# VH-VL binders against Rho GTPase-activating protein gacX (gacX), part 22

Target 1, 188 residues: Rho GTPase-activating protein gacX (gacX), of Dictyostelium discoideum (Social amoeba) (q54j98r51to238)
Amino acid sequence: STVEEVNIPLFLHNGFKYIIQHGLGIEGIFRIAGTKDKVKQLQMQLDKGENIDYDASKVDPVDLADLMKIYFRELPDCLLQSDQYDHFISLLTLDRLGQIQKLRELVSSLRPENREMLKQLIWFLGRIAVNSTTNKMSEENLGLVWGPNLLWKGGKAVSTTDMMELMAGAGKIKLIVTLLIEEQEHVF
Short names: E, the ipSAE of ESMFold2; O, the ipSAE of OpenDDE; V2, 0.75 times the mean of E and O plus 0.25 times the DockQ between their complexes.

## First folded at step 9 (VH-VL; framework fv_zigakibart)

Design i4 (from g6 with light chain Y32W; at its last look DockQ between E and O 0.73; V2 from the best seeds 0.72)
Fold by ESMFold2, look of step 9:
Structure i4 (fold): chain C 188 residues (1-188), chain A 120 residues (1-120), chain B 107 residues (1-107)
Amino acid sequence: as target 1 above (188 residues)
Amino acid sequence: QVQLVQSGAEVKKPGASVKVSCKASGYTFTSYYMHWVRQAPGQGLEWMGWIDPSDSYTYYNEKFKGKATMTSDTSASTAYMELSSLRSDDTAVYYCARGYDDWDAYFDYWGQGTTVTVSS
Amino acid sequence: DIVMTQSPSTLSASVGDRVTITCKASQSISSWVAWYQQKPGKAPKLLISDASSLESGVPSRFSGSGSGTEFTLTISSLQPDDFATYFCQQYNSYPWTFGQGTKLEIK
């Protein structure tokens, strides 16, 4: 067994706390790029299994935000499960009440590990969105930046056509993640 | 062929405002960020900020917050930058410059520049 | 803010010379550096990205190198068209910053 027997990775748990403490007022958090060398250094520390003490190192919340997105993007399969892509996209054909009901159903059917991680992430994104008048990160803006990190079709894009199809779906995925954040009290 | 064509030179008094335009052609306007860069007379270059035309999201160099306002009109493939409360040290050439995003933030195409002169 | 310091500020050279322009960053920036050429009254033109990647249409006599804090732009055999001011730019972290420029003048 490992020293990280928690529901979600320790770096993410502590990272949510750190950003809530230091990053809620940062304009463009999750939207703007962090310092590329520092993000890469943090990623290398994480890949080596090193514990990162964010407070002691005075980590820039923007760098940590990029690290989080990279973590989700690099999962072997996306958090919302790529075999569920069409089911998630299809809910957009429904009216608002039907969308919420279908979303609740789809979320309830995720693997328990994925559902718990999603719940904590969406709660955290909600905390950022509450301060959107200052940080300029509304539910819709967060949906835009998080969409491609949470849901994609099976397999990674390997051609220009595949990448264009991934980009064409971005607007739909944005709406789904926006709905998750806005309606989390009814979904989880 | 990618082109960025800016509006003509402006002469303004202190306290006025000016709005510079940058008309894009030869590419999908909403697929690239538009950056603004200024160059004071005999000086180097200063990055001012960017706008993402796809959703009108903006991000500014802290030095230019409250001074510059960036907008875009996707139907006209045109980016704009407005400078407010002009002072003599705002005298510079202002360039629009295309960058893919803020990760690959080097500028492969530039407008010809718009000279803004602020004098009494 | 990351300060990019170019040297020399002015360089006098003759056609055919090999010239080197240096840019030093105040912090490590890996290879997140671009180089631009600017002629009087004209916009900058991108020459090099990622410290060493030559842009399409730029003559092969231009090259870039470096990593960390020190970067160079080299022109292997100077041509009349190369007399201009050259800027480095870092895009490792906000705000993006430029060197103060190196003016390459005809001797």
Scores: ipSAE 0.642, ipTM 0.834, lowest interface PAE 1.3, mean pLDDT 91
Fold by OpenDDE, look of step 9:
Structure i4 (fold): chain C 188 residues (1-188), chain A 120 residues (1-120), chain B 107 residues (1-107)
Amino acid sequence: as target 1 above (188 residues)
Amino acid sequence: QVQLVQSGAEVKKPGASVKVSCKASGYTFTSYYMHWVRQAPGQGLEWMGWIDPSDSYTYYNEKFKGKATMTSDTSASTAYMELSSLRSDDTAVYYCARGYDDWDAYFDYWGQGTTVTVSS
Amino acid sequence: DIVMTQSPSTLSASVGDRVTITCKASQSISSWVAWYQQKPGKAPKLLISDASSLESGVPSRFSGSGSGTEFTLTISSLQPDDFATYFCQQYNSYPWTFGQGTKLEIK
């Protein structure tokens, strides 16, 4: 499936396309920080309900990448739903086939809007990972970066998660998101 | 308490290599980026790059690409920086410094510094 | 690269004085500025982050202000322990860059 087939927020739809066109070859995309004041400016535009004109503003894909991470991090609840946190973590005790089956089950149980957004995001990240020889962003690397932005326990990760718990869970979340990217054809 | 302890002073000939170590303690080594900053005699500070010890991902200042190589050993909670093809203008004090992440890129703890002298 | 220009390069003052060090950025960097204190033969010490956030353990006589392109570090009442070199740093955009430093010496 492609981004074109699903209704997601326009920001993400256009953003995914833009990064694929202009950011696939950028070393450290999603890993290195963009220009912070520019990222904040883009965020303000979104907060005001404005659309980003990528061509007119010559948006840096790295800045846009940061904006995407911020978007998911600042959702009222994590994309994978905080009430499902323990279920996701538990799949790590299973073998590979069991993990895939469990992921399929968990993903299917997500709210429809979350499931669809996740599907498109994971597809997009898979597209990024295909170019890992150039951009140095493997599935594992993307899992590491995106993990904390997609799954946390209780409330908002930025304000409500204990630092120690966050640290302890980071490695596990990385594995889950990595698996989602690697096995997306079998999960979705 | 957080501590960063670096290896001792080095004296090298031009063309040689040197590897500086930075041992971290008092915190979870893999939860923070390790940055490297140099200071030439009587000069200001120059950021060289960072390493994420959690997966050894590195990002270098363009100025130091090909000059510096950053590595880490999680089992030893130690970061390393190797300088190759040393020249006289590589003479400086080299610091390791802890950073939170790629966004809040200020340095709250520093090593004591390692003096590297390159002379014929 | 963003250039951070500090002024003055050298500042002579007496104990009890109010001193101000300025850092000007070559372009807007919002509030992504840190200040450090460095004494001879020692590593820099973080004083302030995010332009005005005082680090834990740093005396309240230190303060930071500014946004955009101009930033200031102020010591309200200079103490003997404050004579050192001070550096600003931006972390708005790569590569991270420092000011050239301001040496605060005793008059």
Scores: ipSAE 0.792, ipTM 0.907, lowest interface PAE 0.6, mean pLDDT 93
ESMFold2 (binder alone), look of step 9: mean pLDDT 94; pTM 0.956

Design i5 (from g6 with heavy chain D101E; at its last look DockQ between E and O 0.83; V2 from the best seeds 0.00; counts 0 for: pae E 2.1 > 2)
Fold by ESMFold2, look of step 9:
Structure i5 (fold): chain C 188 residues (1-188), chain A 120 residues (1-120), chain B 107 residues (1-107)
Amino acid sequence: as target 1 above (188 residues)
Amino acid sequence: QVQLVQSGAEVKKPGASVKVSCKASGYTFTSYYMHWVRQAPGQGLEWMGWIDPSDSYTYYNEKFKGKATMTSDTSASTAYMELSSLRSDDTAVYYCARGYEDWDAYFDYWGQGTTVTVSS
Amino acid sequence: DIVMTQSPSTLSASVGDRVTITCKASQSISSYVAWYQQKPGKAPKLLISDASSLESGVPSRFSGSGSGTEFTLTISSLQPDDFATYFCQQYNSYPWTFGQGTKLEIK
């Protein structure tokens, strides 16, 4: 049929724009905790399907950052697809060129909606990292905080043991997300 | 068994520095933030900030920026907090404390405390 | 900064008494409150999180309640080991802050 364009959730689209406008200078954005009751209120609005007007509500970009991480962590399956966990981890055994080539292959095999969402997220994280002298959020810092929200093993495991296994792999997943941000021009 | 063991008491003169250690055991050191809390004699508790041992990223209560410096050594599973330019009102017990998960800040395990006394 | 104000500052009670300690926040903090017990010369010990969630190993005579700006810690039947200082703590927003403490003493 005609050219099909894949969209991401409206709250993410508008949220990326809002943080670019208001949050690029915030030290530790995505790293420091937002105000918990306000984040909970935003999550309730999102869960009810309400449109959030960030400008009218004067949303704190740190609270919105927490909401975004919660959204990805609560997906039925992680964005990078849990059945691909071992494939992503295995790319770390390759040299840099091989890592980029394997990463491009893995990203190309994602479901179209996941691939488009990943592309926009990584572009957005790149905008934050370019401002790291002000916000202190380098590609590596973003990789650390975003890794657990984007890739985990074994579907929707939330037991104490499953969370410990996810945490033990966090250093490897950090490197994968860091590479996505650093090499996005060659991956997408 | 989770345990946090702090270095011993210190007596310092005004203007000196002190470095308190907190050795962790019984859990994955890099998976939890380490917090520091002070308690002046006969007073309540004050949260000072946290360090993420996985990459040494720090966040300070504004009151303690420039006074406290937090570091960690992952190979030794040890967090450190250094106080600079000590004054008599820095006299307190300093605790390390582990937060429940990395984004919540109530403290399920505490070190035994390190008394720092600043006197001329 | 969110100010946590405890009342009373000192409470005298007897073994077997029911005791209630109140903590008021200077603004709404939903349920993001923890309670600690501290004995002389010891570190604080976590009793309750999320205003009402009892920590493992804490005796069931301890309970917590409240939401918004007012929170209570209750000891239903006071035991000799319960004489200590109690602190509330908010973790809704930075900086995390503690109440000034309530010293529970033998009557």
Scores: ipSAE 0.522, ipTM 0.791, lowest interface PAE 2.1, mean pLDDT 89
Fold by OpenDDE, look of step 9:
Structure i5 (fold): chain C 188 residues (1-188), chain A 120 residues (1-120), chain B 107 residues (1-107)
Amino acid sequence: as target 1 above (188 residues)
Amino acid sequence: QVQLVQSGAEVKKPGASVKVSCKASGYTFTSYYMHWVRQAPGQGLEWMGWIDPSDSYTYYNEKFKGKATMTSDTSASTAYMELSSLRSDDTAVYYCARGYEDWDAYFDYWGQGTTVTVSS
Amino acid sequence: DIVMTQSPSTLSASVGDRVTITCKASQSISSYVAWYQQKPGKAPKLLISDASSLESGVPSRFSGSGSGTEFTLTISSLQPDDFATYFCQQYNSYPWTFGQGTKLEIK
């Protein structure tokens, strides 16, 4: 599959390409922390509305990976929409086929911009997972890492979510995102 | 209250292996990375690596790759560090330490340390 | 690897003294520095994070400052309980590294 250039931020579009080109083989991509000051600098550029020049800046894919997680975490609302949290969690009581059907319904009901961004992100994560023998980032591993950055209950997860709530839901969110990556051909 | 309790002192011969344990309590074991830090006699502290107990993912300092193996048992809320092919320069106090956050890697709680002595 | 160089290696002071320990990084690390106190036979204790954030329960006589490559731990009025070895640590980039330590002893 190829990334469709439809209604996603340029940062993500170019970032996905860059990591696929230069970061697929990096062990622990999205798992190990990048260089914090460099990640912060990249974030400041984005906040100023500037585009990242990957070639000129010699951006480390690991730093960019961190930046991506931060981007989604710092959205005003989670990508999967906090008002849909309970619906997503409820799909875990269904069998595999039921889960896929429920995910398809939930994803289709997302705001168009969220749905498109999710589609591209999940595609990208699928590409990462294909190289899991090298980068050690399986679908499950990516689900674990990305789960909290894509779905939370109420408010912003970083500032408004109770720690106990986060801990209790972490395993469930992991399963949901993992399923999205594994079954993306049937969900989108 | 958060507590990390490590296993007792070990004395080993060169070439042997040793496994140190770190039992955690007072918090959700799988919600924090567990780090290991070494301190040779009269020396500073050396970060060895971390493990995520939630899925046992590990990341090692290059210096300790092949030397240290980190594992965890969630049912026992216990982290383990195994050192292989022990040499005299492996003699040190080994600490387990809880990472504050995934992103901010400073250590808010420490085990009491385990002395490993390697001598012929 | 980022090298953290502490100075002095040993510091002799008296109760009530103002003492300053410096840590210099081999490259810029923003404010991603922690300070620890370690007493003989004990594990390190976290004092300060993010260069200047005092940990809960740590006396206010401890303070941290600095950014970029130079960082300072200050004890405004040394107490008997403060005689120990102090370490700085950077967590800007892997591998995370510590200073060699500063032993604060009684004069």
Scores: ipSAE 0.850, ipTM 0.921, lowest interface PAE 0.5, mean pLDDT 93
ESMFold2 (binder alone), look of step 9: mean pLDDT 93; pTM 0.948

## First folded at step 10 (VH-VL; framework fv_zigakibart)

Design j1 (from i2 with heavy chain W103Y; at its last look DockQ between E and O 0.71; V2 from the best seeds 0.76)
Fold by ESMFold2, look of step 10:
Structure j1 (fold): chain C 188 residues (1-188), chain A 120 residues (1-120), chain B 107 residues (1-107)
Amino acid sequence: as target 1 above (188 residues)
Amino acid sequence: QVQLVQSGAEVKKPGASVKVSCKASGYTFTSYYMHWVRQAPGQGLEWMGWIDPSDSYTYYNEKFKGKATMTSDTSASTAYMELSSLRSDDTAVYYCARGYDDYDAYFDYWGQGTTVTVSS
Amino acid sequence: DIVMTQSPSTLSASVGDRVTITCKASQSISDYVAWYQQKPGKAPKLLISDASSLESGVPSRFSGSGSGTEFTLTISSLQPDDFATYFCQQYNSYPWTFGQGTKLEIK
């Protein structure tokens, strides 16, 4: 990855701009699957360290949306940090104001690199949600599709128990990401 | 174990509406998408769209947008598809079909089909 | 839309024959192809997913192969119960599309 102008990977920085320019009106962006073989090609370019010129290649914003989710899913540790999983889940036992306050605390305790990437991602998702009348992607829908890409328990992957625990937590993670988008002005 | 049971055949006049039901059993209804597929008499298969029963989110083949409306009732483990403003060329067998999501969009279990006949 | 073109449209064969049905995609779709069997008056039945993965309970005389744009369904030793119409389907990109079908007639 390359850091330019902002403290996040170049492909995300340029990708956010590209989707804001071309993808805010696309029904189901981030929710519907992209063209699978084209997404694989984009991922191979990214894995080789190639810069992707989205405008020159006329990349479909839906394909780029899938690439972004894959990038976060494949990080060595999740963006919200797997050792914080129980702390994030437990905030849901609080009332709304307590949830916002606890979320501010958890976000402030993230590694600075993760906090900055989260802030820019959540800002970007907020731009999509503002257009939800057209694109059908509300904060809740974005929370659903982004949750599994942002937070999971560390090290639990292959056992049936690990998979069941991940599935049971998915609805809770949806709510946490929804709250991040809805209350970003109070959290960041 | 997995079973999809659809409502019975319908005969309608042009301009009417019809609502086809698909009752699921033998699996967790909200863990799989429900797809709808049309087959006109003596013809091939045509995908119409899907509903995710977990949150009622729908996505339609553009050809059927505005014609078909998909809904679900989680408490009854039942998916529905309503066709509006029926025309004679809406005459077909309509299937519900289970798929895991829109990535693994092959259909491992199908309803028995509901014949909708529209004649003027 | 990706067009799936099957050949032949109709195939007549005898019990015990090896038959092959082909499906060509209008663009590359990797291996995101399923095959279905449909008997008259019945719903389709899934045979193969991901071009070559045999569905549980399907007889081993059925097999699938292919990648990219060309895919085949093979029945190694035709049985009387195999009289049906066969469809391929792609799920690489929206909208999902089916081939027009191949009617297998046993003589």
Scores: ipSAE 0.680, ipTM 0.854, lowest interface PAE 1.2, mean pLDDT 91
Fold by OpenDDE, look of step 10:
Structure j1 (fold): chain C 188 residues (1-188), chain A 120 residues (1-120), chain B 107 residues (1-107)
Amino acid sequence: as target 1 above (188 residues)
Amino acid sequence: QVQLVQSGAEVKKPGASVKVSCKASGYTFTSYYMHWVRQAPGQGLEWMGWIDPSDSYTYYNEKFKGKATMTSDTSASTAYMELSSLRSDDTAVYYCARGYDDYDAYFDYWGQGTTVTVSS
Amino acid sequence: DIVMTQSPSTLSASVGDRVTITCKASQSISDYVAWYQQKPGKAPKLLISDASSLESGVPSRFSGSGSGTEFTLTISSLQPDDFATYFCQQYNSYPWTFGQGTKLEIK
């Protein structure tokens, strides 16, 4: 399957394709840090509203991967919506079938733009995970890495000073995002 | 309050293996990457790789792939590094070091080092 | 790999002297540089991060500057406790690399 061209930022749409084409086999993609100055430059271009030609610029997929994480982390609100945090966490008390049902409900209740972005992101992450034997990025790994960038309680996660709270929630968020990736066909 | 305490000095023969431990305290062990850095006698520092204790994910310097194996035990708040097929040029002081959390970039706390001597 | 070249390899100075250690990167690394102090038989100690950010507890006589490819560590007035080996490190890109070190000795 291919990424749907529906109501997501162009850099993400093109970025997903680019990583799929050039980054599927990269060990630790999304887990290892990119070249910091290059990532910063890409971010600056994005912030200026410029289009990034990944092919022409020969962008490192790892750098682009970091840019994607940064984008979601720096959203005014988390993609899964911070006001839904407790509802997402609560699904972990359910059995697998119940979790899927609850997750479907929660996802369907997201703002349309968030839901669409989530759908395409999760699809993309699923594609990455298919190549986990090579890139070492399983659904669980991706859940761990992306969890904090997609769901946080209250204000921005980067502004949270309570490390203990962050750590306590990290494991739960990991499970939720992992579940999203694994059961995306039943959630969306 | 943060402390990293490493295991004692090791003397090994070529071809042998050695496993160095690094016990962490004073912070949440699973919240920070643990890095390993070696220093050959009279030489500079060389970064070997890191492990994420939260899920034991590892990332190695290419130079040390196949040489070093990093593991961790969360119940003991301890990181381990095993060196295999030891050679004389593996003789060095090996440090565990905590990576700065925000950027996983530089090292704010270090173990006291473990001297590994490989002699025929 | 990014090569960090320190200069000088050895530096002799006296208490009260102003000393500067330079680290040159083989390519631009913005300000992603850390400086460490290491005394014999001890682990390195972090002094400065992000090229110029002084670590908590480090005396103000230490300062870092630079961006791009050239970085400097300066000690405005050497104290007896400052004689040690100093290392720069880049963390702009994997693998992270260190300079070869600068040994600061008593003249």
Scores: ipSAE 0.870, ipTM 0.928, lowest interface PAE 0.5, mean pLDDT 94
ESMFold2 (binder alone), look of step 10: mean pLDDT 94; pTM 0.959

Design j2 (from i2 with light chain Q27E E55Q; at its last look DockQ between E and O 0.82; V2 from the best seeds 0.78)
Fold by OpenDDE, look of step 10:
Structure j2 (fold): chain C 188 residues (1-188), chain A 120 residues (1-120), chain B 107 residues (1-107)
Amino acid sequence: as target 1 above (188 residues)
Amino acid sequence: QVQLVQSGAEVKKPGASVKVSCKASGYTFTSYYMHWVRQAPGQGLEWMGWIDPSDSYTYYNEKFKGKATMTSDTSASTAYMELSSLRSDDTAVYYCARGYDDWDAYFDYWGQGTTVTVSS
Amino acid sequence: DIVMTQSPSTLSASVGDRVTITCKASESISDYVAWYQQKPGKAPKLLISDASSLQSGVPSRFSGSGSGTEFTLTISSLQPDDFATYFCQQYNSYPWTFGQGTKLEIK
């Protein structure tokens, strides 16, 4: 399967393809930090509205992975929409089938642009997870890493100073994103 | 206050294994990566790898792959590092160190160190 | 791997002296540098992060500067408690690496 060319930023669209081509076998992709100065440079290019030619620039997939996480983390609102936080958390009280149904409902209720971006991202993460034997990035690992970058309560997660609240929610968010990746065929 | 307390000194023969412990207190154990750093006698510091206690994910310095195995027990707030197939050049002080975060990977708190001596 | 080269390896100084330790990276690492102090038989102690950010509780006589490939740790007026070994560390890219250390001893 390929990433659909529908209503996502070009750097993500091309980035997904690039990582799939060059980064599937990288152990710890999305888990290990990239080269920080290079990541910052990529971010600066993105912020300037420049197109990044990953192949020509020989961008490290790990650096690009970090850039992707940063992008979602720095959105004005989380991709899963902070106003839906409690609804997402509540699905964890349901059984597996109920969770899938609830998740389907919640995802379908997202703003169209968020839903599409989520769909593409989750597809991409699923592709990464398929190679978990090599890259050691299972659905659960990806859920752990991406959870905080996709769902937070209230303001930006980066600005949250209540560590206890963050810790309490982190495990739950992980489960939700893990479920999204595992059951994406039934959710989208 | 944050504290990292490591197990006592070890003396081992070549070929043996040793497991060093690092008990953490004063902070949420699962919220920070635990790193391991060694220092051979009269030498500098070498980063060995880290473990995320929240899910026990590990990342090793290539130099120490196959040599070191990091684990953790969240119930005990303790990180472990096992060294296998010990050689004389494994003689060093081994430190556990808390990473500030996964991005700014400097070490704000250190264990007191565990001396591992490998001798025939 | 990024090589961090410290200079000098050994430095003799007197109380009250201004001392500077340099760390050079084999490639640009922005400001992702930390400095540590280590006394004999003790674990390293974090002094500075991000090249110039002084840690809480560290005396103001310590300062760090630099960006790119060259970094310096400066002690404006050396105190008796400052005689120790100092290490720089980069955390720009894996694997994290340290300088070989600078032993600051009393003249």
Scores: ipSAE 0.853, ipTM 0.920, lowest interface PAE 0.5, mean pLDDT 94
Fold by ESMFold2, look of step 10:
Structure j2 (fold): chain C 188 residues (1-188), chain A 120 residues (1-120), chain B 107 residues (1-107)
Amino acid sequence: as target 1 above (188 residues)
Amino acid sequence: QVQLVQSGAEVKKPGASVKVSCKASGYTFTSYYMHWVRQAPGQGLEWMGWIDPSDSYTYYNEKFKGKATMTSDTSASTAYMELSSLRSDDTAVYYCARGYDDWDAYFDYWGQGTTVTVSS
Amino acid sequence: DIVMTQSPSTLSASVGDRVTITCKASESISDYVAWYQQKPGKAPKLLISDASSLQSGVPSRFSGSGSGTEFTLTISSLQPDDFATYFCQQYNSYPWTFGQGTKLEIK
């Protein structure tokens, strides 16, 4: 393909680029809520299959950040694959070296499309974390925010029961996503 | 039964600082954001910012950046708000208020308020 | 910042009256509005979230409506306990802002 972004949705590829260009200095990006009415409008555009020209529309990077989280949260199964939940959580019982080795193993076993999307997302989150002095979004803060959007037990995270279990495990999932960001050069 | 109990009234001179406490009980302290809201003499409520006690992350209304500092102590289930370099227009009632997060940013439980009076 | 403008500033009414308080936003905020009751010397108490969702334990005589830029709080049959100041609050976008209040007084 001539298009450099061939393995992830175009709105994510262009969205990552837009936030790298305009959003790395924004305090609390991904952590603070965007303008909720505008986030809903962006989601409706995406759901209709419309392309969003972020530069022409002057999209607030915080609103786009919320749109991205909604996209991952609404996947039919979580990106890290819900049937792997216990395997991911269990790596926390290992020392640091064992955690990295187990994480590499688990990531390599993901479906190829999920692994490529995860790689691109984690790379992107790493670019945000480099600017954490300004944006206040360290690897740990990004891990907290992204954890519930990337891994849950038992399928979709839309039921109240599933959401309650996801919130109860949020601290553990935070550590896993933090490790992905911190050690991405050894995992991917 | 959810309760937020704040520290008592304070009288301070201009230039001093004050630290207001908010003791939470009856719920999991780290599962909800703690917001701070001031009410100046007469009428009017102003949102000051929030802290997420689970990781101490804070976000401030721009108006109060550099004036207010919010912290929490999870072992004591207590949130704190410190005002620095007090001036007479900082005289107000200061409330802590519980909200689920910043998407559901309505406040279902409030502390009783702490009156801070700044006089020369 | 989104300005929330309440009207009227003061409302005199009798027990049993139907009262309506309005809140207008300076821009569209969908339904991200809460309503609070505050009695003298007390903290505000949440009545309504998301423009129309009644908080648990709030009497059914309270109701909220509206979307976009105009919102109303209605008390269908005023009780003695309802004489207080009422505030709206938006949480569509930072910073969260409150209306200036409507004082509901006994006639």
Scores: ipSAE 0.672, ipTM 0.845, lowest interface PAE 1.1, mean pLDDT 91
ESMFold2 (binder alone), look of step 10: mean pLDDT 94; pTM 0.956

